# VH-VL binders against q9nrl2r1430to1533: the designs that were tried, part 70

Target 1, 104 residues: q9nrl2r1430to1533
Amino acid sequence: GGVHELSAFEQLVVELVRHDDSWPFLKLVSKIQVPDYYDIIKKPIALNIIREKVNKCEYKLASEFIDDIELMFSNCFEYNPRNTSEAKAGTRLQAFFHIQAQKL

## First folded at step 23 (VH-VL)

Design p9c
Fold by ESMFold2, last read:
Structure p9c (fold): chain C 104 residues (1-104), chain A 121 residues (1-121), chain B 110 residues (1-110)
Amino acid sequence: as target 1 above (104 residues)
Amino acid sequence: QVQLVESGGGVVQPGRSLRLSCAASGFTFSSYAMHWVRQAPGKGLEWVAVISYSGKDKYSVDSVKGRFTISRDNSKNTLFLQMNSLRAEDTAVYYCARKPSYSRATHFDPWGQGTTVTVSS
Amino acid sequence: QSVLTQPPSVSAAPGQKVTISCSGSSSNIGNNFVSWYQQLPGTAPKLLIYENNKRPSGIPDRFSGSKSGTSTTLGITGLQTGDEADYYCATWDDSLDAYVFGGGTKLTVL
């Protein structure tokens, strides 16, 4: 979309990456590290991929951008039990995202 | 009591084959990816291979790729390492190990007590 | 030489404290959880520390872990003669797409 939207998406992604709880989401899970991940998670996504999609103007609507971010959290909660460090980080980063996304 | 017990080690000449076994008990074996890690005499630890909980996906370190095959039989709670075309540098104690199935987990617990493979002329 | 660098040996008297360092890079220690293992003479490795600073059940709190940047440290206070062992740091390496271990540190209790 417009230049304002692209700037807002990029700014939000940068804030997510800088958040202390971003560590489970920076890159896709390695199939060698976690060989069962892609049997369970069929639509993998991570912050580096979302940032690249912003840079390439692949999001036409804010809802498409929000959907990818929410998919990232949904994958985390689907794969990881809620008591894990990964899921707890996801819960906190998602809460932060919801606050920031009100600006979209 | 969670336990891993390796067996099948021995002394063999270069070019021969061995199959290692790891018997698991005290946990739901079919819910975990399983690993082999080795330790050459007087040396440190080297990760060798991983297999997914279903047995469908298998990966190994480049130095053994094409020669070693990890496998499992979930009905018998057993992990295997088929080692073909053995070389002197494969001489080591071989450990099986369990890793948690979380998306960023990096640690091994428990380890078996190990089985010794010696490859010499 | 290993991807993760540890001193080859450290020593101290009973009751003292020691630290064992482990240095890596952003592709391993910097971005991934670190674990530490104790290997007593003639035995298998035993998990001491996971997720940088957590202790599994049965590991006394005189063992501690920390991480700063691309380095991690194992701390042992109240040193006992039974702590004489080899100690290994370990993590995942994003670039190698493999689990990596430090070369090990031999702790001698004098």
Scores: ipSAE 0.795, ipTM 0.915, lowest interface PAE 0.7, mean pLDDT 93
Fold by OpenDDE, look of step 23:
Structure p9c (fold): chain C 104 residues (1-104), chain A 121 residues (1-121), chain B 110 residues (1-110)
Amino acid sequence: as target 1 above (104 residues)
Amino acid sequence: QVQLVESGGGVVQPGRSLRLSCAASGFTFSSYAMHWVRQAPGKGLEWVAVISYSGKDKYSVDSVKGRFTISRDNSKNTLFLQMNSLRAEDTAVYYCARKPSYSRATHFDPWGQGTTVTVSS
Amino acid sequence: QSVLTQPPSVSAAPGQKVTISCSGSSSNIGNNFVSWYQQLPGTAPKLLIYENNKRPSGIPDRFSGSKSGTSTTLGITGLQTGDEADYYCATWDDSLDAYVFGGGTKLTVL
């Protein structure tokens, strides 16, 4: 990837973070708050981590960036039942992401 | 139908030990993280400890670290709190409480009726 | 000394509306769901409100919750004598990495 891709990733992360449904994804789940989370979720990830990876230029391909975002949503849906606020927010945010990702 | 029932409270002298129990019924006990919350006489609520559904992960408030140990026996649907080196400030009603299994849930439901622990010389 | 600040007491006559405030910070109420509990004299806390404004089954709509910024409010309409109790707000605190409660508010029905 080049400078253009990095800028696109940065912009998309900013848009995701600013979205009303980003609250489940802003940072990693606390081990004390949810002590069983990491027994179920083996590859935890959050928007702050993805942002850091973008800033460090760790994504060489758009597919790598997309994979991490999709992993973030996958983790949400794996742990949270569909009728929870977290899962509902994730569904809406993922739909938004899919639309914005077309610009990459 | 979901119910939590605490037991094991009593009156003890400082430095002694007590073991509290919480019997769960009406739900799949092994699927939930469980908590202890206490309330000193005439005071507010204080979170004490949490244990994961499997019992692998345990955490507690700093004031009880090294003295209190939370555990569970899923085969018996029972939560425990081993309290050693008890102090006067540990005097309280101790509640067990269930935490819903959502990533951002912050509430407890239900609560047990509580069991009273009194530490006095 | 509680992380969340509540007024120590409120009072009103039957049939009236009361509100109980709970003030925190960005690391607790600002970023996390808030719950409210009712504790009748000599009893265990009972969940009234969760996720800021949701009522569990069995809780009448006289009880309501709202959240704005770093504060939350419990509303009780049509006050009844049976509402006389202590009320606690609660949430998660990111900085303390712990569950936190307000100091509690004693509601007296005049």
Scores: ipSAE 0.884, ipTM 0.951, lowest interface PAE 0.5, mean pLDDT 96
Fold by ESMFold2, fold request of step 24:
Structure p9c (fold): chain C 104 residues (1-104), chain A 121 residues (1-121), chain B 110 residues (1-110)
Amino acid sequence: as target 1 above (104 residues)
Amino acid sequence: QVQLVESGGGVVQPGRSLRLSCAASGFTFSSYAMHWVRQAPGKGLEWVAVISYSGKDKYSVDSVKGRFTISRDNSKNTLFLQMNSLRAEDTAVYYCARKPSYSRATHFDPWGQGTTVTVSS
Amino acid sequence: QSVLTQPPSVSAAPGQKVTISCSGSSSNIGNNFVSWYQQLPGTAPKLLIYENNKRPSGIPDRFSGSKSGTSTTLGITGLQTGDEADYYCATWDDSLDAYVFGGGTKLTVL
């Protein structure tokens, strides 16, 4: 990817972080807070890590960036039951992401 | 009607050991991370330790690290706190508590009724 | 002292309203769900409010919670003599990597 794609990835991550439903996704789950999380979620990812990867130009294709964002949501739905605040926030933020991703 | 019942408290001299137990009933014990929280006489609540539902992962507050070990036996629905090298400042009521296993959960429900540990000469 | 700051005591008459404050920082209250506990004299803490403002089953709606910035409050309306207890706020602290509690507020119902 080029400079324009890097700018688009950064803009999309900024929009996700600003969304009211970003709170479960801003940073990795603490092992001490939720000690069983990493027994279930083997490929953890969060918005701060994705933003860092954008800043370091680690995404070569838009699909790689989209895959990390979708992994973030799938981890949320895998770990958290459907009716939790975390899963509900994930559903709403994912819907927002799909609208914004059309700009890529 | 979920219940947590602590036991094993008592009066001991500094440097000695105690093991606390917490018997769980009314819920699937092996599906929850479990915690110990303590309350010194006339003082507030202090989080002590957590153990994952499998018992594999354990963490403690720095003030007890290396002295206290949390453990569980899921076949007996029992949580433990092994307290070694007890000090006067460990004097407290010790509560076991359950936390939901959601990724951002921060609350405890229910709590046991507590067991009292007194460390004095 | 306590990572979360609460007034040491508050008081009000039966039937009145009271608010108990709890102040923290961005690393705890600002970023994490807050819970509140009631501890009646000689008893264990009981969950009163979770996720800032939700009540578990069996907690009357005269108990309410709110959060703004790095502060949270517990509201109690229609005070009863049975509400006389210690009240604790609690949350997770990102910087300490630990659960933290307020120092407690003793509510006296006169």
Scores: ipSAE 0.791, ipTM 0.916, lowest interface PAE 0.8, mean pLDDT 93
Fold by ESMFold2, fold request of step 24:
Structure p9c (fold): chain C 104 residues (1-104), chain A 121 residues (1-121), chain B 110 residues (1-110)
Amino acid sequence: as target 1 above (104 residues)
Amino acid sequence: QVQLVESGGGVVQPGRSLRLSCAASGFTFSSYAMHWVRQAPGKGLEWVAVISYSGKDKYSVDSVKGRFTISRDNSKNTLFLQMNSLRAEDTAVYYCARKPSYSRATHFDPWGQGTTVTVSS
Amino acid sequence: QSVLTQPPSVSAAPGQKVTISCSGSSSNIGNNFVSWYQQLPGTAPKLLIYENNKRPSGIPDRFSGSKSGTSTTLGITGLQTGDEADYYCATWDDSLDAYVFGGGTKLTVL
């Protein structure tokens, strides 16, 4: 019946995925590629998981959604030294996220 | 200087076993996941196995799963490959290799000079 | 058959430039960093290019790498007879959960 539009959370996740620096965050790190990752990162999260949680309405508060996105970045910075391509991408995407999140 | 040196290759009959070693120096061995890569005569490179820096987690390509076991001794800076039930298709030069421990790293540096395994009747 | 496709051979005269192509898919080259290796006759592979276009210390800038979509290219300028080798592209494959290599390209400096 009526007009539909994407939720604010879905719109923000789409913008993050489209960003050039999303590549380290699109899906979970492969345990075979990086066998030590999950010894260090105990709360893994990625954009595909966050998008699925949005689609299933698992976020009841905007703060819960924002916390998962920030967890994603903090995992990147915890695992990867600051001079790596992964951490540099995380820094740029996080800055973009902070600007977009003001629109929520 | 960073070095990797393999040993333990040889000529064996099908169905027999060999144990390869890789001695590491010039870097903190216990901070890196380590890999084996092989190259059949006149052919290209094939990734074989990886072991986590602690030694807890081990993975290998399907063609060697259940037959090859990767292991390490961090106190001796040594990587191992136990190769059981060897087949003619396992004939290759075997290289050990280091990969950076970054979440999306895909490259190997350095490589050892390799040790030759020949499985022949 | 290699997951990553390279021409089996290329040749050029000393001082010239060659390019070596490598084709894959979205699950490997498209989504993941590419590396290139030089293997001189009778020696181990040596890293030339990592993260698509970066050179490790000690590799001269006449070696270059690039990536577009699901394809990657190694460029070599100022060819020397010492560049005769096999060259391999490599990356991670998301679908196979494995590292994959191209079949190799033999460079002849004629």
Scores: ipSAE 0.796, ipTM 0.907, lowest interface PAE 0.7, mean pLDDT 93
Fold by OpenDDE, fold request of step 24:
Structure p9c (fold): chain C 104 residues (1-104), chain A 121 residues (1-121), chain B 110 residues (1-110)
Amino acid sequence: as target 1 above (104 residues)
Amino acid sequence: QVQLVESGGGVVQPGRSLRLSCAASGFTFSSYAMHWVRQAPGKGLEWVAVISYSGKDKYSVDSVKGRFTISRDNSKNTLFLQMNSLRAEDTAVYYCARKPSYSRATHFDPWGQGTTVTVSS
Amino acid sequence: QSVLTQPPSVSAAPGQKVTISCSGSSSNIGNNFVSWYQQLPGTAPKLLIYENNKRPSGIPDRFSGSKSGTSTTLGITGLQTGDEADYYCATWDDSLDAYVFGGGTKLTVL
């Protein structure tokens, strides 16, 4: 079961990364680009980090994987106003994720 | 209504110091990261430094590290650039600029009118 | 010397269309929003385009931006004499961990 779940996580991350609305989430925010980001966001995360965790088999449960993905979106919505491109992209990508996550 | 006004530029000899100011109005200054960008005569734009909204985090381009210090006084809606050990290559118009507080924003708006710094012997 | 590459100059007659290119790499234009600035002679840069193709309030729709791959293009239609200026592209560079600009393009209205 673990091998199948890992493959599912990998596949889902690939699908998320390839999505048109993944751009806010591909990498962590730079401290120089946005100096105040980490004053607000205390648990930063991005798809590249999640992918690494998947590759390292750090997710024992699907719920743990889902939690990290949800955290990623939560961070986006916490920092970015609703009308921003980042928040709008996040909304669409999260909806896509919720559909795909049903397969886990 | 949003406005940035630089001041403090002048002519100085190499090795001297100069302190630039940028007065902000028309927006909540303390909510925005602020930047300095400079432009040498007849040249392009070069990013110089950034400071977080609170003033706690500061970063600068390598060529000015150890010599320039960005700071701010939110109670006075003012951004500063302390320039020490000035060099001829620091000669430029210095602009203060505001960066929108979005996680992936890369643009500056607005810009001040700029203040001219000339370093010459 | 500039991280982003622009043509040094472009020119056209009033009423015509001009395009200004800006080329970079995957670490800057390829992965990040680009902006364009207009700098009239003796003035400060003014934001024309942000987030690749959005116009700030007050910027007419004859100014447009587009992005493809690691390049971006500023389009100006219905060229006016008042458009004579320097134009700069800009973005963030993930590799350099810095804001970067193009070398600027001088637009001459013939």
Scores: ipSAE 0.901, ipTM 0.958, lowest interface PAE 0.5, mean pLDDT 96

Design p9c
Fold by OpenDDE, fold request of step 24:
Structure p9c (fold): chain C 104 residues (1-104), chain A 121 residues (1-121), chain B 110 residues (1-110)
Amino acid sequence: as target 1 above (104 residues)
Amino acid sequence: QVQLVESGGGVVQPGRSLRLSCAASGFTFSSYAMHWVRQAPGKGLEWVAVISYSGKDKYSVDSVKGRFTISRDNSKNTLFLQMNSLRAEDTAVYYCARKPSYSRATHFDPWGQGTTVTVSS
Amino acid sequence: QSVLTQPPSVSAAPGQKVTISCSGSSSNIGNNFVSWYQQLPGTAPKLLIYENNKRPSGIPDRFSGSKSGTSTTLGITGLQTGDEADYYCATWDDSLDAYVFGGGTKLTVL
């Protein structure tokens, strides 16, 4: 990694957050709102967490950054059935991410 | 048909206890988080408590913490609300309600018909 | 007193259109799905709208929901006498870490 990659990660996170389908992923699920979420999802993650990791320079490789983003989507698809608004949003956002990630 | 039926309401004096039940049918009860919501006479709706599908995780509104306990028996498709140290302000119709198992869902469906709890001296 | 603010009452004649507003903040309506409930006199609340603008099965298309910013609106067209009821908006509040409701709106059909 380097300064250019770090900037690229920052920009990509900004683009993801601004996307219309980012709403399921902006923050972690509340334990009170969904008390069974963390019984199913063992590695929770969200865009605000990923942004923080980027800001702290915790990603040394692009693959590490990509892995966290993919984990975020994987969690969504694991918990939410395919026909839910969450899963549909995740599908569209992931497609967007895959296009943008090719520019890294 | 999906159905929730509350029972156990009644008239009690302050400081007494009451146990509410909610019988579920028409769906896989053990797969859903369940809630209690109450409505004081002539007032709006107030969320009271939630319990996870397994019963492992429980949460409640601050005003009932230490006094109310939510629980469930999945083998009997029944939700419970143990109400201790009842106060006049606990007077309300108590509804059990099902929450869809989606990560960002905020709605309840369906609701039971409610059971009335009256706390008065 | 309620976290979400609704007008206490609205009224209209049969066949007319009515709207019920519900205002909140960024921590509730601004960030989360909104639902609406209909409560007929002497009955339990019934889900009317979920996820801002979706209707459950059995709810006629006369009922609609919309969301903008930190506010949501329930629309009822072709008002019928049977629509006379209390209506509540609801959502999740990130700050309070709790489910929240509006104060309710009494709809009277004139």
Scores: ipSAE 0.900, ipTM 0.958, lowest interface PAE 0.5, mean pLDDT 96
Fold by ESMFold2, last read:
Structure p9c (fold): chain C 104 residues (1-104), chain A 121 residues (1-121), chain B 110 residues (1-110)
Amino acid sequence: as target 1 above (104 residues)
Amino acid sequence: QVQLVESGGGVVQPGRSLRLSCAASGFTFSSYAMHWVRQAPGKGLEWVAVISYSGKDKYSVDSVKGRFTISRDNSKNTLFLQMNSLRAEDTAVYYCARKPSYSRATHFDPWGQGTTVTVSS
Amino acid sequence: QSVLTQPPSVSAAPGQKVTISCSGSSSNIGNNFVSWYQQLPGTAPKLLIYENNKRPSGIPDRFSGSKSGTSTTLGITGLQTGDEADYYCATWDDSLDAYVFGGGTKLTVL
C-alpha cells in the first residue's frame, strides 16, 4: 500500500498500455458496438479503469491490482473464442504481464 | 448456404408506416447481433440500428430514434424494422447485415440484397 | 460529408494496379478495425477486407488492405472490367458510438 507499490503499479500499467497487443483492453467494450457483451461479462474492467484506480490510490493490496489485471484477461477469454484476434492478443499480453509482474 | 433476404419495402406517403423483414438461413441466427444499414438513392451507406442476439438490447442512430424499432423473432429466424412517421429523408434501400460477436469486431458479412423504401407525396 | 474521406472516383486500365484511400481520425480508423466493401451496380455490398488486411474466403489475393495511423488503403492488382464498382471503407467511431462508412469511391476500368 505504500508509495513504492503505487509507482510500481503505474509503471506496469504504462508498460501494458504501450504493448502492441493492448488494443482489446484499452477501454471498456461499447454496448452499442457489441450489445450482448454485458449479458455475458458481469465484472467488466479495462486498462483505462485500472490506471485511474492506481492514480486515485484505490488499491489497498498488490493482490487487488493483480486481480483486476487477471480479471481483464479472464473476461477476454470468456467472451472471445480462442481463434479470434482478441483472444490471441490477450494470450500474448498476459504472458508479457506475468514477466513484468515478477519485477514487483 | 448463408443468406439474408429482406422484404416489406414499398412506396408510401410521409407520416405513414412500414415494417421490414429479413429472413435468415444457413447459420445459427440466435448467436449473432443483427443490423440494419440503409443507402439513399445515389448516396453512400448509413448504419441505422443494431439488436443483440437475444433481442434484449437495441440501439439506433439519432435520426431515427423514437420512429424506428428494430426487433427479432429467433424462433422464425427473422429480423424486423418497424418504421413509423416516415419522412422523405428515409427514402433508401434497406439492408440487413450480420456482424460477428467478437469484442472488437467492426465488419458486416453477409448483407441481404436489400428492400427499397420510397417516401413520396 | 462522410466521417471517413474517400476520393469520389479513380480509374485505371485493365491489368493495372489501383489504390483507394480512406482517411479518418484517431476515434475511428486510428483505434478500430477497418473493413472494405465492394458494391457492384444494382447489388448489395460485399465484404472484401476485414480487420484492416484480412480477406474472407472467396476473395482473391488481388485485393489487399493496409492501415497506417488514421488512414487505410484498398489495393487492387490485375484490374478487370468486372471490378468496376463503388468501394466503401468502414469502421467503428468511438466518439459517435456508431459504425461509420466512407462516402464511396467509384472505380472505372478503362
Scores: ipSAE 0.790, ipTM 0.916, lowest interface PAE 0.8, mean pLDDT 93
Fold by OpenDDE, last read:
Structure p9c (fold): chain C 104 residues (1-104), chain A 121 residues (1-121), chain B 110 residues (1-110)
Amino acid sequence: as target 1 above (104 residues)
Amino acid sequence: QVQLVESGGGVVQPGRSLRLSCAASGFTFSSYAMHWVRQAPGKGLEWVAVISYSGKDKYSVDSVKGRFTISRDNSKNTLFLQMNSLRAEDTAVYYCARKPSYSRATHFDPWGQGTTVTVSS
Amino acid sequence: QSVLTQPPSVSAAPGQKVTISCSGSSSNIGNNFVSWYQQLPGTAPKLLIYENNKRPSGIPDRFSGSKSGTSTTLGITGLQTGDEADYYCATWDDSLDAYVFGGGTKLTVL
């Protein structure tokens, strides 16, 4: 909720977006591209949405921010089998996130 | 062996209707979104429509909206394309194609052999 | 009028290498996986490359795909007469909210 914490969230989102494995997470899945996605994923989220929430100061607690990021990964692993590029990217990005999140 | 087999093509006059079918085998049909893609004579490929695995969600290209309806019968492993108010520009080979169920996949595999639709007065 | 731009034709002799380009924009190739399809004369398209550079089972390694920026390239080495076909690039377009294809490239084996 503080200025420094907000900046930390912003910076972390920037780092996530810049990561090579961010591509599955940059934006929401299109309903037309994957028409069954939202039948399976009930709480869709993406980095652009999270970034917007950060910019709007919607995260009052670090736990809320972390929860959204974890939800993003959870969705990826729920929809995509482990051997997919999406899941593999998600695994690596999540590991990166966990390291960075310790700095919050 | 994963296989898609289209049928129902033919020659019709403008304004008439035609119903295409695509019989799927060799995979769990009900687990995959299915697509129709068409190819006008001597032209390239054009995406036409998609239907979700359950059939609940359907989308199509603007040029066929209100005229074409994609549907499926999972109990029969069959995909359909109901084409109404057909126009000359709808003349094409129509392919059914399977969409892999990955969140960022953009490819189709496999494709059927296609069925030819000719709209001519 | 295809969303993705391909050269209309390319040609080479057997054994040579050919490349087929496919140009798009940030809303399609720039942000999404690209696939390539081979369409032999009188047949249906066959998946050749997916996810920019991956080959499906059964596709020989003389076929390759690469992507850079808003463009992608299909490479074919050791060209064979049987490679004579139309080749299409394809991807998803975020702005059109639709699957898009290139205009196709006719490969002639001399």
Scores: ipSAE 0.900, ipTM 0.957, lowest interface PAE 0.5, mean pLDDT 96
Fold by OpenDDE, last read:
Structure p9c (fold): chain C 104 residues (1-104), chain A 121 residues (1-121), chain B 110 residues (1-110)
Amino acid sequence: as target 1 above (104 residues)
Amino acid sequence: QVQLVESGGGVVQPGRSLRLSCAASGFTFSSYAMHWVRQAPGKGLEWVAVISYSGKDKYSVDSVKGRFTISRDNSKNTLFLQMNSLRAEDTAVYYCARKPSYSRATHFDPWGQGTTVTVSS
Amino acid sequence: QSVLTQPPSVSAAPGQKVTISCSGSSSNIGNNFVSWYQQLPGTAPKLLIYENNKRPSGIPDRFSGSKSGTSTTLGITGLQTGDEADYYCATWDDSLDAYVFGGGTKLTVL
C-alpha cells in the first residue's frame, strides 16, 4: 500500500485482482508446475507483474496498460483450450475488464 | 484406454543404482508432462520429479537432487527414473503419473500401478 | 511431514455419510486447485476429485469435493464396503514450488 491516491490503473488492477475469476492470472505460472508453459508462451505476464509496472510508473499511456492486460488474456487463451476452467475464467474476467477499461 | 505401467523395481544395497521405467499407452505420450511420485511403506505420497513433454525441462524434489534423474523416450512412449546413490529412505513404491496440460492444473491422472524399490543392507 | 493436514482415520457404517477434511495454507489450498485420490489396499492412487469439486468420468456422484479458504473437504455419501481405503488430498504449493499431499486418511467401513 502506497502513501498516495490510487491511479486509474492501480484501481483497475485492484478490481481485477478482487474478481472471482482472477485466479489464473494472479501470478506467473511456475516452471515446475507447468514445465512446458514457457515453450509456448513467449511473453508471460500476470496481474502481480502488471501491478508492479503500475507502481513503478512504467505505463505512460493507457494503451500500454491495456496491451499488457490483453496480452495476459491472450496467453491464457493460447495455452488453455476453450473448455478449461482457466479459459472460462479468462473470458469472464476479460469481459469485466473491457467494461472497466472504459473509465480509462 | 490410457495406461501407465512401471517396472524396474527391486532390492538393492545402499549406494547402488536402479533404473525405473514407465510404459505409456492409449494417449499421445509426447504431449504430456510426466511425473514420478513415491510412497514409503505405510506412509503417504511424495512428489519426486517432473519432466516436460519434450524432455527439455526437468525438476525434482530436493531430497533426490544430484542422485535421481528423470528422462523420457518419446519414440518409445517410455518414462525413466535413474536412481543413483540409493539410501534406505528411498525405499518406496514409485508411481509414474500424467499431468493434464492446463496452466493451473494440479492433479495427476492416470497413475501407474507402481513398482517397489527396497534399499537395505 | 505432510504439508497438508488430514485426520489419520475416519469410520462409518455402510449407507452413512462421511467427510474427510484437509487443511493447508494460503500458498497451497488457498490459491490452487485441490484434488482427492482414493487408494484401495494394495493398489495405486486413483483420482476422485479435481479442481476442488469436479469428478472424473466413472466417479459416482456420491463422491464430492468442496473448498473454503485454506481447507478442503471430501464427502462420501451412501458409504459402501468397497470405499474402505486411504484418501489423500493434494495441490500445488506456491512457496515450496512443489506438488504437495496430505498425510492421508484411512477410511474404515464398519
Scores: ipSAE 0.899, ipTM 0.957, lowest interface PAE 0.5, mean pLDDT 96
Fold by ESMFold2, fold request of step 24:
Parts: C-alpha cells; sequence; structure tokens
Structure p9c (fold): chain C 104 residues (1-104), chain A 121 residues (1-121), chain B 110 residues (1-110)
C-alpha cells in the first residue's frame, strides 16, 4: 500500500514496542540463550523484524501485517506454558493489539 | 529431590584432557537444556557452555571453543564436558546447572555441588 | 573484569539491613530478567531471586530484589551470621550472546 497505510502499520508497531508487555517480543529468541527454541518454533518472528518489513514496504496487504503479529503471539503461546511471565505478557499485549488494530 | 552431581575433576598438567560428568535425578532430564558454569579459585562465576535437550545444539564461550565439548546421554540422565588442551586458566570448580525452558528465562536452578579441576605442573 | 559491576564487599551487624547493587547496561540488565545467587563459603551457588524480584520456595522474604533501568539491587533485612557469603547478580547479555555474572559482593556479618 499507500503512504497513510504504511504510516498506520508503523504507528501500530511503535505502540506495541512501547507497551510494558513487549519485552518477550522485541527481538528473536537467541539460539544460545534457548537452544531448543527453533526446534519447536518453525516460523520465528519478532517486532524488530516486523518493523523492518514495514520500513521496506514488504507488506502488500494489511492482512499480511496482521498475520505476522498474530504469528508472533502464537509462537509465544506454543513455546511457553500459559502460567509463565512470557505467556501472560503475550496475552496482555495481544489484547492491546486487538484494540489498536481496530484503528488500522 | 531434584539433584545434579558432578564428577571427574582432578589435577592435570597443561595440554592434557579431562572429562567431567553430571548425573541428574528427580526431574525429566531430556526436557531441559543443561549448562556448565565455572569458578576460578577466589574468583567469580563464568558461564561456559549450553546443550539443547536433544543434544543437537551446543554453544560455548569463546575462550573454550575448539577445546571443550559439551554433550549428553539422555538414556543415562548424564551431562558431560570434554575438556581438551587444558590451560592454567581453566583451573576452577565446574558446576552443572539447569535453566527453565522458557523463551526469556535467565536463571539457574538447581546447581550441582561442583567438581574441582586444577591445571598445573 | 566483570560486565556487571557490584561493590566488592559490604558489612553490617546482625539484625541490620544491607543492600547490594549491581550495575549493567541496556543490553543486559535493561532488557533481560535478573537473578541473584548466594554462595556460602565452600558451597555451590544457590538461587535467591529470579525474574528481578521473585523468590523461589524456601527463600525467606527478608531477601528482596528490585530492578530500575540498567541497575538491580538485592536487599537483605534482619541480617544473620549465616548470611555471610558471596552474592552474585546475573543476567543474559544481548550483545555478547552470553550469560553474564557480576564480580560478586562479599557480605561480612560483624
Amino acid sequence: as target 1 above (104 residues)
Amino acid sequence: QVQLVESGGGVVQPGRSLRLSCAASGFTFSSYAMHWVRQAPGKGLEWVAVISYSGKDKYSVDSVKGRFTISRDNSKNTLFLQMNSLRAEDTAVYYCARKPSYSRATHFDPWGQGTTVTVSS
Amino acid sequence: QSVLTQPPSVSAAPGQKVTISCSGSSSNIGNNFVSWYQQLPGTAPKLLIYENNKRPSGIPDRFSGSKSGTSTTLGITGLQTGDEADYYCATWDDSLDAYVFGGGTKLTVL
């Protein structure tokens, strides 16, 4: 899309990054820190990668952008049990995302 | 009853090899990445190496790369550290440690009691 | 020597309170969970605090942790002679791609 659509994607990503519960999602999980992560998570994604894809105009449709953000949350819930700090942060940030995405 | 017990330490000359073992009990060993952490005499703690739960992925600090190899045998609940080309700077107590398998976990619990490696002439 | 900076020693009398500071950077303490360990003389490290301020089972609430920006603090109240030990902060460092420990703080209970 257009300039205003790209600005909306950028604004949404910035708001996600600024949220208190963004900490599990800012960058990819380190393979050294968590060597098993990539045996389980086959389509890794994080906010820094999504932000770069917005900057490079790699999203043709808003649905592609939304799919990457939902994939990010799905990966969190697949890897981390629901009682973990990571999954709880994911639940809260996903709820925030759904509210903000209505503005998109 | 979660326990980690290290063994295989000793006194060796520079350039020689040692193999450390860590016996695990009281938890599903094959569900956890495992770590080695060392402590030189009178000094602080230094992370050395990690191995994935399957044993497929292994990483270590630069100072030991090419000399130390972490490995595991899940059928025997045992973690290993093969230490080749030992140097005086490798003198330390070596601990095995478990980390929770969460995407941002950074803490170790439990630790073993440690096994002492002394590299001297 | 250490990526994370701790005072080399602190001391206080039984019953008193101390704090132990640990300073790092945005690539470690700023972005990652902090843990604290107690090492009694001649023993293995023992987890005191994880995820910045949580205590594992069996750790009394006179031990506390906090984090602000790129710094973290271990608090110990009601000091006992059995608290005499070395204390280490620890975290992950994004830039080094490694776990890092502070240099340790020796607590003397006088």
Scores: ipSAE 0.783, ipTM 0.909, lowest interface PAE 0.8, mean pLDDT 93

